VH-VL binders against q0aze0. Designs and how they scored, part 193

Target 1, 268 residues: q0aze0
Amino acid sequence: MKIILVNNRFKENTEKKAQEIAGQLSALNVEVIIDNGLDEPYAGTVDFIMVLGGDGTMLRAARRYGQRAIPVLGVNMGTVGFLSNIEINELAEYLPLILREEYSLEARMMLEVAVFQQQSLLTRVFCLNELLLRSNSPRMLSFALEISGQKLEPYRGDGLIVSTTTGSTAYSLSAGGPIADPQLDAFIVTPVASHIINKRPLVVSPEREISLHLLEEREAIIGIDGQIKMDFGAENRVLIKRAPHPLLMVNLKAKPFFTSIDRSLQRQ

## First folded at step 7 (VH-VL)

Design H23 (framework fv_patritumab)
Fold by ESMFold2-Fast, scan of step 7:
Structure H23 (fold): chain C 268 residues (1-268), chain A 122 residues (1-122), chain B 113 residues (1-113)
Amino acid sequence: as target 1 above (268 residues)
Amino acid sequence: QVQLQQWGAGLLKPSETLSLTCAVYGGSISSYYISWIRQPPGKGLEWIGYIYYSGSTNYNPSLKSRVTISVETSKNQFSLKLSSVTAADTAVYYCARETSYYDFLSGDFDYWGRGTLVTVSS
Amino acid sequence: DIEMTQSPDSLAVSLGERATINCRSSQSVLYSSNNENYLAWYQQNPGQPPKLLIYWASTRESGVPDRFSGSGSGTDFTLTISSLQAEDVAVYYCQQYYSIPWTFGQGTKVEIK
């Protein structure tokens, strides 16, 4: 059995903790690869991915490995989050189940984001939460949104979010988007500080293609899961589709999504 | 938008501790990583280390045993301490903001402080 | 550690002519997960801090003139100044930000011929 341990190198003691866990797994005849985000993704075959950290670390793991159809377990290191399934102090309890493959999988859709310079593909990335188009200056953007070839009236404002249902509780929520059941597949399109009356969040089929481009020369950026930043200008366009494979998230214990989000919104 | 201002001791004796401060004006420190980078006279640039507002640090392995970077979030200030200095530590020291997005570090430096010349005499 | 090597150490170019600076990394700085090269270029005038020109190997920083361009991938990178102006006399540095520690090239001094 080969497991990738993904950790957040920017958190105190996370690399030391990853090495401790790797030692425990090695003692059980599990081959371990540690991925702290600096090296290229492990290219070989792997049986399981264990993410040590909070939601941010899971987002990174999903971008690197989510398209390989490998089980991914989120192990929380102390921060409250939505993408982890167990706590680090529970790992020893659940490890035998992991090694015997005694768990269920939940599929979470991902986005495929392709950025073009004129007619040429500049980059292609995958993400679990969202793509954000935003102004990189105090000036608002003017931009065009197309959904499966249908051209909407121009947008004016600070930007736009195209989110998965998993991302509905992330930046899209802060911008006024709906809370969505993460077991549903859909794009959520949420305007950021729109100056156009009646621009509303849209919930659209994941079979649709969404494209964005600027209508004026402005400084703008594309953000991916809040972790990757790309310059975006009037000669660029972005195409967003459902990724070929969902992220396969490991369920070792029940996590009540609706009661958790309800509690968070009422209290915090 | 963002401005970095630096200050600290400019003249040190061998074995002393170098202490420099960098203040960030404009922008939330919770959004950025701050690095320290040095440049010996007439030579190239050497990265020393970075810090995030949470206190999380990473240091150049060549300097790790001697360097400490700290943050005082209430004042929006970052400090560099380098112990046991020698003549080889004579350099202009810069603080610089690393381009980062949320918790992903980009590593390029879009804003730099003016630099502080530190001279270590023997 | 990734070692960055620039060539040439110094370069004299006539006003209006093309200047080309090369940078080589000891290992690839191409990040496979997003297909980006973690390579930046800086301009430094005497007595001033470095100024970011190019990041992600070929993306021009806001406010940088279009005569500056970056190219290359993996281990071999080039900074091009298509038509040298008097204000472009400076030392230029490449930097990798693929792997800690962040490392810089030794610098290339650009002068007027």
Scores: ipSAE 0.000, ipTM 0.400, lowest interface PAE 11.0, mean pLDDT 84

Design H24 (framework fv_oberotatug)
Fold by ESMFold2-Fast, scan of step 7:
Structure H24 (fold): chain C 268 residues (1-268), chain A 125 residues (1-125), chain B 107 residues (1-107)
Amino acid sequence: as target 1 above (268 residues)
Amino acid sequence: EVQLVESGGGLVKPGGSLRLSCAASGFTFSNAWMSWVRQAPGKGLEWVGRIKSKTDGGTTDYAAPVQGRFTISRDDSKNTLYLQMNSLKTEDTAVYYCTTDEGYYDYLSGQFDYWGQGTLVTVSS
Amino acid sequence: DVQMTQSPSSLSASVGDRVTITCRASQGISSWLSWYQQRPGKAPNLLIYAASSLQSGVPSRFSGSGSGTDFTLTISTLQPEDFATYYCQQANSFPLTFGQGTKVEIK
């Protein structure tokens, strides 16, 4: 069996724990590849991906490996997030089930984001939570949104978020988007500080294509899962579609989504 | 543990130039976005500019008051950040801090996790 | 530029008090707000990032809340080492901007 251990390259304590776990897995005849984010993604075939850290580390793992249809397990090492399933202290207990493939999988849709300059593709990335278009200056953006070729009235404001249902509890929530059951497949389109009062979040079919471009010269950025940042100008266009494969998230124990989010929203 | 040590501050006349250095240790400097933040005596904090890691493009951004006069650079082989200050004005008098610039997520900048002790730059005739 | 206004500019408090500091952005900044503590003669220290996330090593008596334009930093039980100046800072738009600071001083 071959497992990729993904950890946070900026957290020294996480590196030490990853090495410890790699040693334990090797003792059980498991081949381990450590991905701390410094190198290109491992190109070989693997059986399982174990993510050590918080939601941010899981988002990176999803971008690097999510399209390979390989089981991905989030192992929390601190404050509980939405994308982890077990705690690090529980890993030894669950490891036999992992090695015997005795777990269920949840399919989580992902976005495919393609950024163009004129007619040329600049980059193509996948993400689990969202694409954010935002102003990088005090000036509001004026931008065009098209959904499956249908041109909406121009948007004016600080930006827009195109989110998966998994991303509904991330940046989209902070911008006033709805909480979505992550078992559903949908795009959530949430305006960021819209100047137009009646611009509401939209929930649309994941089969739709969404395109964005600026209608005037402004400094803007595209953010992917809050981790990748790209300059975005009037010469650029972004196309957002459902990714070919969902992320396969490992479920070893029940995680009560609705009670967890309800509790989070009651914080003062 | 993370340590940032600024140096190169001092007294300089208006119109002069000065180069600040920031020696970094305790983390993988080459992966980090870095910023300079200044504080005039008895005043609040003011962001000066930032530089991205080379893997994220190595580009720089500056606040309007220093744009065209200040240049941020880095030498990853020496784990050192630089601030080249040209055409200095009395308004540039401040303690200059170097900071790591980590976002809520790994690549989104604007979260200053670690700070150096600062180095004082005084611009006076 | 996004203007960050803190309230109050200063306050006097006693050890054991609950202290609340607010920060208002001139335009929406989502959750892209950090809080810093600066003790006299020292460099600033990050307390809270992304409006409500506690930085590693920071005592749990510190908490942050808010989104959009209005944000709050709370110190639940003030300790002697907490007498300092606190700054909010937005990272939604360039240039990055700080509030003017709130000085927490001994009553």
Scores: ipSAE 0.005, ipTM 0.436, lowest interface PAE 11.5, mean pLDDT 85

Design H25 (framework fv_bermekimab)
Fold by ESMFold2-Fast, scan of step 7:
Structure H25 (fold): chain C 268 residues (1-268), chain A 123 residues (1-123), chain B 107 residues (1-107)
Amino acid sequence: as target 1 above (268 residues)
Amino acid sequence: QVQLVESGGGVVQPGRSLRLSCTASGFTFSSYAVHWVRQAPGKGLEWVAAIWYDGSNKYYAESVKGRFTISRDNSKNILFLQMDSLRLEDTAVYYCARDESYYDYPSGTFDYWGQGTLVTFSS
Amino acid sequence: DIQMTQSPSSVSASVGDRVTITCRASQGISSWLAWYQQKPGKAPKLLIYAASSLQSGVPSRFSGSGSGSDFTLTISSLQPEDFATYYCQQANSFPYTFGGGTKVEHK
């Protein structure tokens, strides 16, 4: 068995813990590849991905490896997040189940984001939570939203979020979007501080293609999962569609989504 | 364009307090960890403190631990360093610096720096 | 704490010269090392991150190499604007630490 161990090297004690776990796995005749996020993603074939950290580390792992149809387990190292399944102090208990492949998988949809300079593809990225288009200055944006070729009336405001259902509890929630069951496949389109009073969040089929472009020259950015930033101008266009493969999340322990989100909202 | 502008430095007496500010513009301040780095006159660079993008975690150099407090106001794009019980050894130009990591744990690499603000002592 | 030792403390060079600055970590830091340039009266500027990656906008005459504990910064053909003090910095763990600096000055 070959496992990728994803961690964030720069969070205190994470590198030491990753090396300890790699040693434990090696003693069980498991080949371990450590990914700290700074090098290119490991290109070889692997059987399992173990993510050590919080939700941010899981989002990075999903962008790097989510399209490979490999089981991904989130192991929480501190505060409880939405994307981890077990705690680090439970790992030893669950390792035998992992090695025997005795677990279930939950499929989570991802976004495919393609950014163009006019007609030329600049970049293609995948993400688990959302794409954010936002103004990078005090000036509001004027932009066009098209859904499967259907051109909506122009948007005016600070921006727009296109989210997966997994991302419904992230930035989309803060901007007024609905909480969605992550087992559903849908895009959630949430305006950010729209100057058009009747612009509401939309829940859209995941089979649709969503495109965005600016209607006049403004300073704007595209944000991916809150971790990647790209400049976006009137010469740019972004196309968003369902990614070819969902992220396959490992379920070793029942983690009830609705009671977890309910507790989170009560603590705010 | 990315800009970091420090203010609040000046002449103080030992044992007193001073608060430094760093105003950020040209980027999404709330998505980056930020650092304070100082440089004594004619000497090298010394890392002082760091704060995560959301303010949830803070780290300090041993020389300032318990005396300095780092904080941030993401709504105003301002980083602060509250310096209490100041000593002559704290004489330095204080720089604020942006961590290169976007909405992630700090990488420890400082991709943009402010121009610095000088803290000196008189008697 | 990880101690960073730079050598030489200063180097006298002429325009067109090849300049090499070395940095040694007291413990292994993988490739987690950055190089900064500081001109008199100015803030430091990032030149190289992850030991060998050139920062955007930095001239190609600058290059970095090394891993583990030994690192080098090379300026292949020194230009007038390159007379400055250079610092290495380990990004492996807190507390982040800098080398003592290398001053590149006129011969």
Scores: ipSAE 0.000, ipTM 0.411, lowest interface PAE 13.7, mean pLDDT 86

Design H3 (framework fv_ragifilimab)
Fold by ESMFold2-Fast, scan of step 7:
Structure H3 (fold): chain C 268 residues (1-268), chain A 123 residues (1-123), chain B 113 residues (1-113)
Amino acid sequence: as target 1 above (268 residues)
Amino acid sequence: QVQLVQSGAEVKKPGASVKVSCKGSGYTFTSYYMYWVRQAPGQGLEWIGVINPSGGSTTYNQKFKDRATMTVDKSISTAYMELSRLRSDDTAVYYCARDESYYDYLSGTFDYWGQGTLVTVSS
Amino acid sequence: DIVMTQSPDSLAVSLGERATINCKSSQSVLYSSDNKNYLTWYQQKPGQPPKLLIYWASTRESGVPDRFSGSGSGTDFTLTISSLQAEDVAVYHCQQYYDYPYTFGQGTKLEIK
């Protein structure tokens, strides 16, 4: 068995913990590849991906490996998040189940984002939560939104979010989008709050293709899962589709999504 | 081991151009954004711009947009910053710096810096 | 542009004592969507490039001693060195990465008393 162990390089103690876990796995005849974000994603075949960290580390793992249809387990290292399934102090208890492949999988849809300069593909990335189009300053953007070839009235404002249902509790929620069951496949299109534009969030079929481009010469940014930043200008176009494969999240421990989100909202 | 190695010091006349190089080693060059920052003698730091080595896309500080050009040569893991129409107040140490976040992460923090290139502009 | 202002311009602190450096931004660098402060601190010794110390206002970079800490939110930030060592003599710079152009404070020179 070969496992990729993904950790957060920005936490000083995570490298020590990753090495400890790698040693435990090696003692059980498991080959371990450590991915701390400094190198290209591991290109070889693997059987399992274990993510040590919070939601941010899981989002990176999903972007790097999510399209490979390999089980991904989130192991929380301290700060509670929505994408981790077990805590680090529970890992030893669950490790035998992992090695015997005695767990269930939850499929989470992902976005495929392709950025073009005129007719040339500049980049193609995947994400679990959302794409954000925003101005790189307080200045308003003017942009066009097309949904499966249907041209909507031009948008004017701070930006737009195209989210998965998993991303409904992330940036889209802060911008006024709906909370969605992460088991449901859908795109959520949420305008970034603005005093100029009064637009409602849209919930559309995951079979739709969404296209964005600027209608005027402005400096803008495309953000992916709050982690990738790409410059976006009037010569650029972005195409958003359902990714070919969902992220396969490992479920070892019941995580009641609705009671967890309800409790979080009531605390406010 | 990550290293950024810059070209040597230059002395230029007003109106000339200078091109500073920055060679990356010990990491995947296309996976990290490259920033350019300058520092006039005894003064603070001033951001010039950023380039994505993978696609070549650039964002410039408006102060430098009409004079600065950032490029990369992926085959030799080298980034370049050219500043044209030099003035005496362009005298500074010019640094390249790598974005701390992997190309998959938003950052704007600089974890590795080149050693700096002193550019002196004098008549 | 977001203007970054540091205080004091210079300070002298005895070995083993606490050093405090302040940084103020002309507008908030707290991003409400992720609740992060887009502020970093750098250490620069004579003849050397800056070295990253703190990011997200309070998170220490790997390898940075625990005597360094960052605090603050929104517009007012502080870098604290709890017990000054001889090797800490340097110029310290704050930087915002909330919006373009990225901007730095003017720097604070820290010396041994």
Scores: ipSAE 0.000, ipTM 0.440, lowest interface PAE 11.8, mean pLDDT 85

Design H4 (framework fv_ragifilimab)
Fold by ESMFold2-Fast, scan of step 7:
Parts: sequence; C-alpha cells; structure tokens
Structure H4 (fold): chain C 268 residues (1-268), chain A 123 residues (1-123), chain B 113 residues (1-113)
Amino acid sequence: as target 1 above (268 residues)
Amino acid sequence: QVQLVQSGAEVKKPGASVKVSCKGSGYTFTSYYMYWVRQAPGQGLEWIGVINPSGGSTTYNQKFKDRATMTVDKSISTAYMELSRLRSDDTAVYYCARGSYYDYWSGELFDYWGQGTLVTVSS
Amino acid sequence: DIVMTQSPDSLAVSLGERATINCKSSQSVLYSSDNKNYLTWYQQKPGQPPKLLIYWASTRESGVPDRFSGSGSGTDFTLTISSLQAEDVAVYHCQQYYDYPYTFGQGTKLEIK
C-alpha cells in the first residue's frame, strides 16, 4: 500500500507528527510519501491520502489530488473542522481498518474553473469549497453572470461566490448563503454585499455552467478556496462547471453534520 | 517558517539605477502578493507598489510609476524592484512585504516583511 | 490620495502606564458594504522591519499581547497599550488599505519616561 501524508508545515508540531506517522506506517510495510506543500503534487500512483491538519490542509489536498478518485481521510490535529473525520489521538485505533480498506466513502462534488483571456484558455483549476470574484481593493464591481447561456441582469456589488454544497458553511455562509446538506450536489451562487437590495443566493443544478466577466475595466481577482489568487480583468472570462470526479472522503466514524453546524453557530 | 530575504546594502550615484531582490521561502510564492515599501531615515513608510507573482500584474504608486519596475522570477521565488534615475532623496531602507492571501472581506495585509535593503544615493 | 496623520510625533510613558496613539484619515476608510475599517497598525523596533499588530482597526494579529488594542471608525483611530513594558519601545505606524495608493502615517515614537 502507498499513502500520501499531506500536512501543513506552518503549523507547530505537524512535521514531527507526520514523521511519527510515516514511521508507524513504514513498520506496517506501507510506503509513505510526505506532501508538505513545497513541491509539485506527487505524480505516481497511490492507494490512499491521509490529510493531517484542519480544513485548510484538506482543501489543498482536494485541489492537488481530488480528481484522481483516491480515498482521502481528514485527521484533525487542532480545532475541529467540517472536513476531518477522526482526531489524531484516534488514528492508532483506526489504522487497521484503513489498511484493510474497511471504511465507507462519501462523494463530495468539486468545481472546475477555467479562466480565459479573450479566446485562449489561461488556466484550469479545481476546488472543493468555492470560487470568489472580488475587486483588488474595496470597490464595487460591475459584472455579467450567465447560467447555462441565460444572461441575468448585470450585477453590481463587491463580488460573487460560486460554491459547492461542501462550501456552503465556508465563505458563502458569511455572505448570507444557505446551509446545504453536503450530500446534495448543487451550485450555490451567493452575492457579496450587493448594491441591489433584493439580490438573493441562487441554488442551481450541478449540471449548469456558470460564466462570469467584468463589464467595466477594473482590476479584480478570482480566489479559489480562500488560498489561491488569480488576476481577473475585463479581457478575462471564467467558466465554472462540475468537476469530472468528486472528492472521495473516507468515513471511519459517524459525524453528524447538522448537530455539528448547530453547535458551531451557537458559539459565534 | 516564512522568510523574506533581501539583497545587501547599495551605494549609488545620482542618475544611476538600483535593483533590490527579495527571495521568499517557507510558503507557496505565487499564492501571495508582494508589496514594496520604503522608509527614508527618520521618516514614515511610503508605499511603492504591488505585484501579483502568479500573473505578473503590477500596480504602482503614481509617484513612482515612471521610475519603478517590479518583476518576479517564479523559478527561484524571487521578486525584484528596480528604481531608476536615482536622486539623493531616494536614500532609504527598501522593504519587500508579503500580502497575506485574502479571506472573504479580509483585504491585503503585510504579514511578513524582509529585513530591508539600505540604498544610499550620494554625490 | 488618502492622507494619514498621526499624533503625537513622540510620546514618553512610564513603565506600567497607559500609552495612547492617534491616527486620522483625510477621508473615511470604513467600507459600507462589509462594515469594516481598512486600517492597520504596525510596530517597528530600532533596526527592524515593521511588524503587523492590528488590522481592521481593532482585530489583534495572532501572537500580539492583550495589552495592545485598537479602536475607532471612519476617520479617527486609536492604538492603546494598557500597561507599557520595556519591550514596547518602538515607532508605531498606522496604514490605510482602503484604496490605492496605500498610505501610512508619519509614525509615533514611543519612549520610556
């Protein structure tokens, strides 16, 4: 068996813990590749991905490896998040089940984001939570939104979020979007501080294609999962659609989504 | 550990150009904006401009746009700021600073700074 | 351009006493759409680069001691150090990131009395 350990080297003790776990797995005849984010994603074939950290580390793992249809397990090493399944102190208990492949998988949709300059494809990226369109400074944007070729009235505001259901509890929630069951497949289109009082979030089929472009010359950015920035100007357009493969998340332990989100919201 | 390491001090004559480098390490270089700021001896901070290392797009303070050029070399995680037609009042410590990647509504913050490069312009 | 004005230019405060530094912007840096003030405070010790202390006018950066606090909204802002320690001797700078060009105040030098 070959496992990738994804960690966040910027968090205290994560490197030490990754080395400890790699040693334990090697003792069980498991080949381990450590991905701390410094280099390109591991290009070889692997059987399993173990993410050591919080939701941010899981988002990075999903962008790097999510399209490979490989099981991904989130192991929490700090504050409880929405994307981890077990705690680090539970790992030893669950290792035998991992190695025997005695677990279930939950499919989570991902976004495919394609950015064009004029007619040329500049880049294609994938994400688990959302795409954010916003200005480079706190200025209003004027932009066009099309859903499956249907042109909506021009949007004016701070920006727009196009989110998966997994992303419904991330930036979309803070911008006024709905909380969605992550087992559903849908795009959530959430306006950011719209200057139009009655603009509402939209929930649309994951089979839809969403297109965005600026209506005025402005310097804007596209953000991916809150971790990647891409320049976006009036010469650019972005096409967002369902990614070819969902992220396959490992379930070793029942994690009740609704009680978790309810508890989280009561603390805020 | 995130570090920004700048090139060493320089002494230039009026009319010359200076090019300061800033090497990032401990993070994904193309995921964060790079800002340039200067500080004349005993004075406040003055913003020169910003570059997005991913796309190479730049925004300059209008005061410097005719003389400043910001570039990056992604292969070595290094940003450069060149200032031409130097005057004695360009004597300052020049800093690079990383703009933290944004979160919703967070804006750009200078979370890590280089150690500074003293540029002395004397006739 | 947004002009940032700090007061006083220098301040001497005894150890354990309260230090107050003021910053005024020539126009509002409160963005009505997100209701945030785009204002930061930096600490700069002799021979060192500036260090981020406070952003969004009142949010303390991770690792910054509780004795540092920021307040204010719109055009008038204050940095407060509730109980001055020897290690707090530095020049403090305010900055707006509301609009380009980003601008800084002239700095306030804090000294032990």
Scores: ipSAE 0.006, ipTM 0.464, lowest interface PAE 11.0, mean pLDDT 85

Design H5 (framework fv_patritumab)
Fold by ESMFold2-Fast, scan of step 7:
Structure H5 (fold): chain C 268 residues (1-268), chain A 122 residues (1-122), chain B 113 residues (1-113)
Amino acid sequence: as target 1 above (268 residues)
Amino acid sequence: QVQLQQWGAGLLKPSETLSLTCAVYGGSFSDYYISWIRQPPGKGLEWIGEIDHSGSTNYNPSLKSRVTISVETSKNQFSLKLSSVTAADTAVYYCARGETYYDYLSGPFDYWGRGTLVTVSS
Amino acid sequence: DIEMTQSPDSLAVSLGERATINCRSSQSVLYSSDNKNYLAWYQQNPGQPPKLLIYWASTRESGVPDRFSGSGSGTDFTLTISSLQAEDVAVYYCQQYYDTPLTFGQGTKVEIK
C-alpha cells in the first residue's frame, strides 16, 4: 500500500507530525510519500491520500490529486473545518480500518476551470470550492455571464463566484449565496457586491457550462479555492464545467452536515 | 493602494473578550493572509494568528485556547476575538497583510493597520 | 517553535556611520526546495506600525533606500545600514516566516550618538 501524506510544513508543526505518522505507517509496511505542497504533485500510483491539516490543506490536495479517483481522508490538526472527517488524536483508532479499506466514500463534485487568451488555452485547473472573478483595482467590473449558450444581462460589480455545493459554505456564503447540501451536484453562481440590486445567486445544473469574460478593459483576478491567483483581462475568457471525476472523500465516522453548519453559524 | 483600517473596543476588564476588526481597502480581494500581531507597551512583537479568505486559520499555540480569527469575505473584514483577557493582554494590536507565497504560505507583512491600543485594567 | 535572537539590544551610531544588526534563528530558515531564506526585517518608528524593509533575507522591499541591505543564510542574518541618517532612528525587528508560529526577534533600538 502506498499513501500520500499531504501537509503544510508551515502550519502548526505539521511536518514533524507527518514524519511521525510516516514512521508509524512504514512500520506497518506502508510506503509513504510526503507532499509539502512546494514540489510538483507526486506522479506515481497511490492507494490512499491522507491530508493532515485544515480545510485549506484539503483544498490543495483536491486540486493536486482529486481527479485521480483516489480515496482522500481529511485529518484535522486543530481547528475543526468542514472537509476533515477525523481528528489527529483519533487516527490510531481508525488506522486499521484504513489499511483494510473498510470505509465508505462520499463523492464531491469539482470544477474544471479553463482560462483562455484569445483562442489559446492558458491553463486548465480543478478546484473543490469555487472560482472567484474579482476586480484587482478600485474600478467596478463589467462582465458577461453565459450559461449553456444563454447570455444573461451584463453584470456590473466587484465580481462573481462560481461554486460547487461543497463550496456553498466558503466564499459563496460570505457573498450571500445559499447553503447547499454537499451531496447534491450543482453550480452556485453568486454575485460579489453587485451594482444591480436584483442580481441573485443562481443554482444551476452541473451539466451546464459557464463562461465569463470582461466587457471593458479592467484589472481583474481569477481566484481558485482562495489559494491560486491568475490575472484576467478583456482578452481572456474562462470556461467552467463539471470536472471529469469527483473528489472521493473518506467517511470513517458520521459527521452530520446540517447540525455542524447550524452550530458554526450560531457561534460566528 | 492597499490600506488596512482597524477598529474595536480599547478598554476591557479582566475576563472579558477582546473584539477587533480589520478592513482591507483597495476595491478588491487579494491572495493573502491577514495576521493579528500584538505589541505590549515597550516590548516586542508577538504573532497571534492568521486567516485567509477561505477561512483557513493558524494560531500561536500560546494563545490557541483563547483566540478566534474570522473573515466576512463580502465586506473584506477580518475579526479577532481573544477571550478571558488579563492585564498581560494589554498591548497595541495590529492587523497585517502577508501576500500568499505558494498556495498556503503567508509571506512577509507588506501592509499594516495603524494599531489599536487595548488596555485591560480592573 | 523557532526562536529569533537579535544582537545588540540597542546601539548608538554617529550620523553617516555603518550600523549592523544581527539575527540568529534557533533552526535553519533556509528551505532546500526553493533555496530561499524565509527571513524578513522591519523598521518601526515611534508610534507607527512596523514597515517591511527586507524579505528573503536579502531582497529590498520597493521604495526602501539602497543604504539598507540584508545578508546571511540558514541561521545567521545581518541587517546593515551603510550610512545612518536621522530618519533611521527606530527599532528594527527580524522575523522568520519559515514555520508557524511566526516569530520575531526581540528588537534592536538604533539611536544617533
Scores: ipSAE 0.000, ipTM 0.436, lowest interface PAE 12.7, mean pLDDT 85

Design H6 (framework fv_oberotatug)
Fold by ESMFold2-Fast, scan of step 7:
Structure H6 (fold): chain C 268 residues (1-268), chain A 125 residues (1-125), chain B 107 residues (1-107)
Amino acid sequence: as target 1 above (268 residues)
Amino acid sequence: EVQLVESGGGLVKPGGSLRLSCAASGFTFSDAWMSWVRQAPGKGLEWVGRIKSKTEGGTTDYAAPVQGRFTISRDDSKNTLYLQMNSLKTEDTAVYYCTTDESYYDYLSGTFDYWGQGTLVTVSS
Amino acid sequence: DVQMTQSPSSLSASVGDRVTITCRASQSISNYLSWYQQRPGKAPNLLIYAASSLQSGVPSRFSGSGSGTDFTLTISTLQPEDFATYYCQQSYSTLWTFGQGTKVEIK
């Protein structure tokens, strides 16, 4: 068995804990590859991915490895998040089940984002939460939104979010988007500070293709999961569609989504 | 056009207090995270602290040298950022810059896109 | 707690020169590094973020490279307006820290 161990680069004690866990797994005849974010993603085949950290570390793991159809387990290091399943102090208890592959999998849709300059593909990335198009200057953006070839009335405002249902509790929520059941597959399209106050979030089929381009030359950026930034100008176009593979999240214990989000909202 | 205009700097005695203001225009101030960065005469840049948008909790973080003495606040109705400086020391003498802070994105954490022109604070007897 | 050290502290160059400034972190910071330019009497200006990404509006003669602990800012063909002080800054740790600066002076 070969496991990738992904750790949180913002926590110094996480690197020591990762080495400790790698030693324990090695003693059980498990080959361990440590990914602390400093190198390119491991290119070889692996059987399991264990993420040590919070939601941010899980987002990085999903972008790097989510399209390989490999089980991914989120192990929280201190605070509860939406993307972890067990706590670090529970790992020893659940490790035998992991090694025997005695767990269920929850499929979470991902976005495939392709950025073009004119007709040339500049980059293709995957993400678990969202794509953000936003102004990088004081001037509002004027941009076109097309859904499966249907051209909507131009948007004016600070930007737009195209989110997965998993991302509904991330930036889309802060921008006024709905909370979505992560068991559903859908795109959530949420305006950011729209000039037209009645522009509403849209919930659309994940089989649709969404495209965005600027109607005026402006300073804008594309943000991916809050972790990747790209410049976006009038010569650029972005195409967003459902990624070929969902992220396969390991479920070792029940984590009720609705009671968790309800408690989180009450503490704001 | 993004404009950040600092004011309130001047000469103050050690142990004194001073409040800096930063008037923001040309962007949606209420959505922005804001930071203060200072520069002592002839020296390099030093981050002072930040304040998140109210939608992200409105919380503040401070560099160790000013923790407990400085307070950052904002008034979104006036598009104004404040830095309340108490128990001032001679080593607080610096030009203080108001900056936008894109720290809500991991990859942009601590990235400062727009800067004011700065206001000089001199702490001496 | 992450310390940033720049080298050299100053350098003299002529218009048209290729200028290289280095920045070293006391621990690995991945690619969470920005470069700023400060012209005399002016506020700083963002040049590079995420170690190698050019900020919108910044001339293409500026480039950044590196990862982990060692980073480089390169100006391929120095122009008169590039005589300034350059600062690196880590955004890996919440207590963001700047290097001490590198002054690029006319020769």
Scores: ipSAE 0.000, ipTM 0.459, lowest interface PAE 11.3, mean pLDDT 85

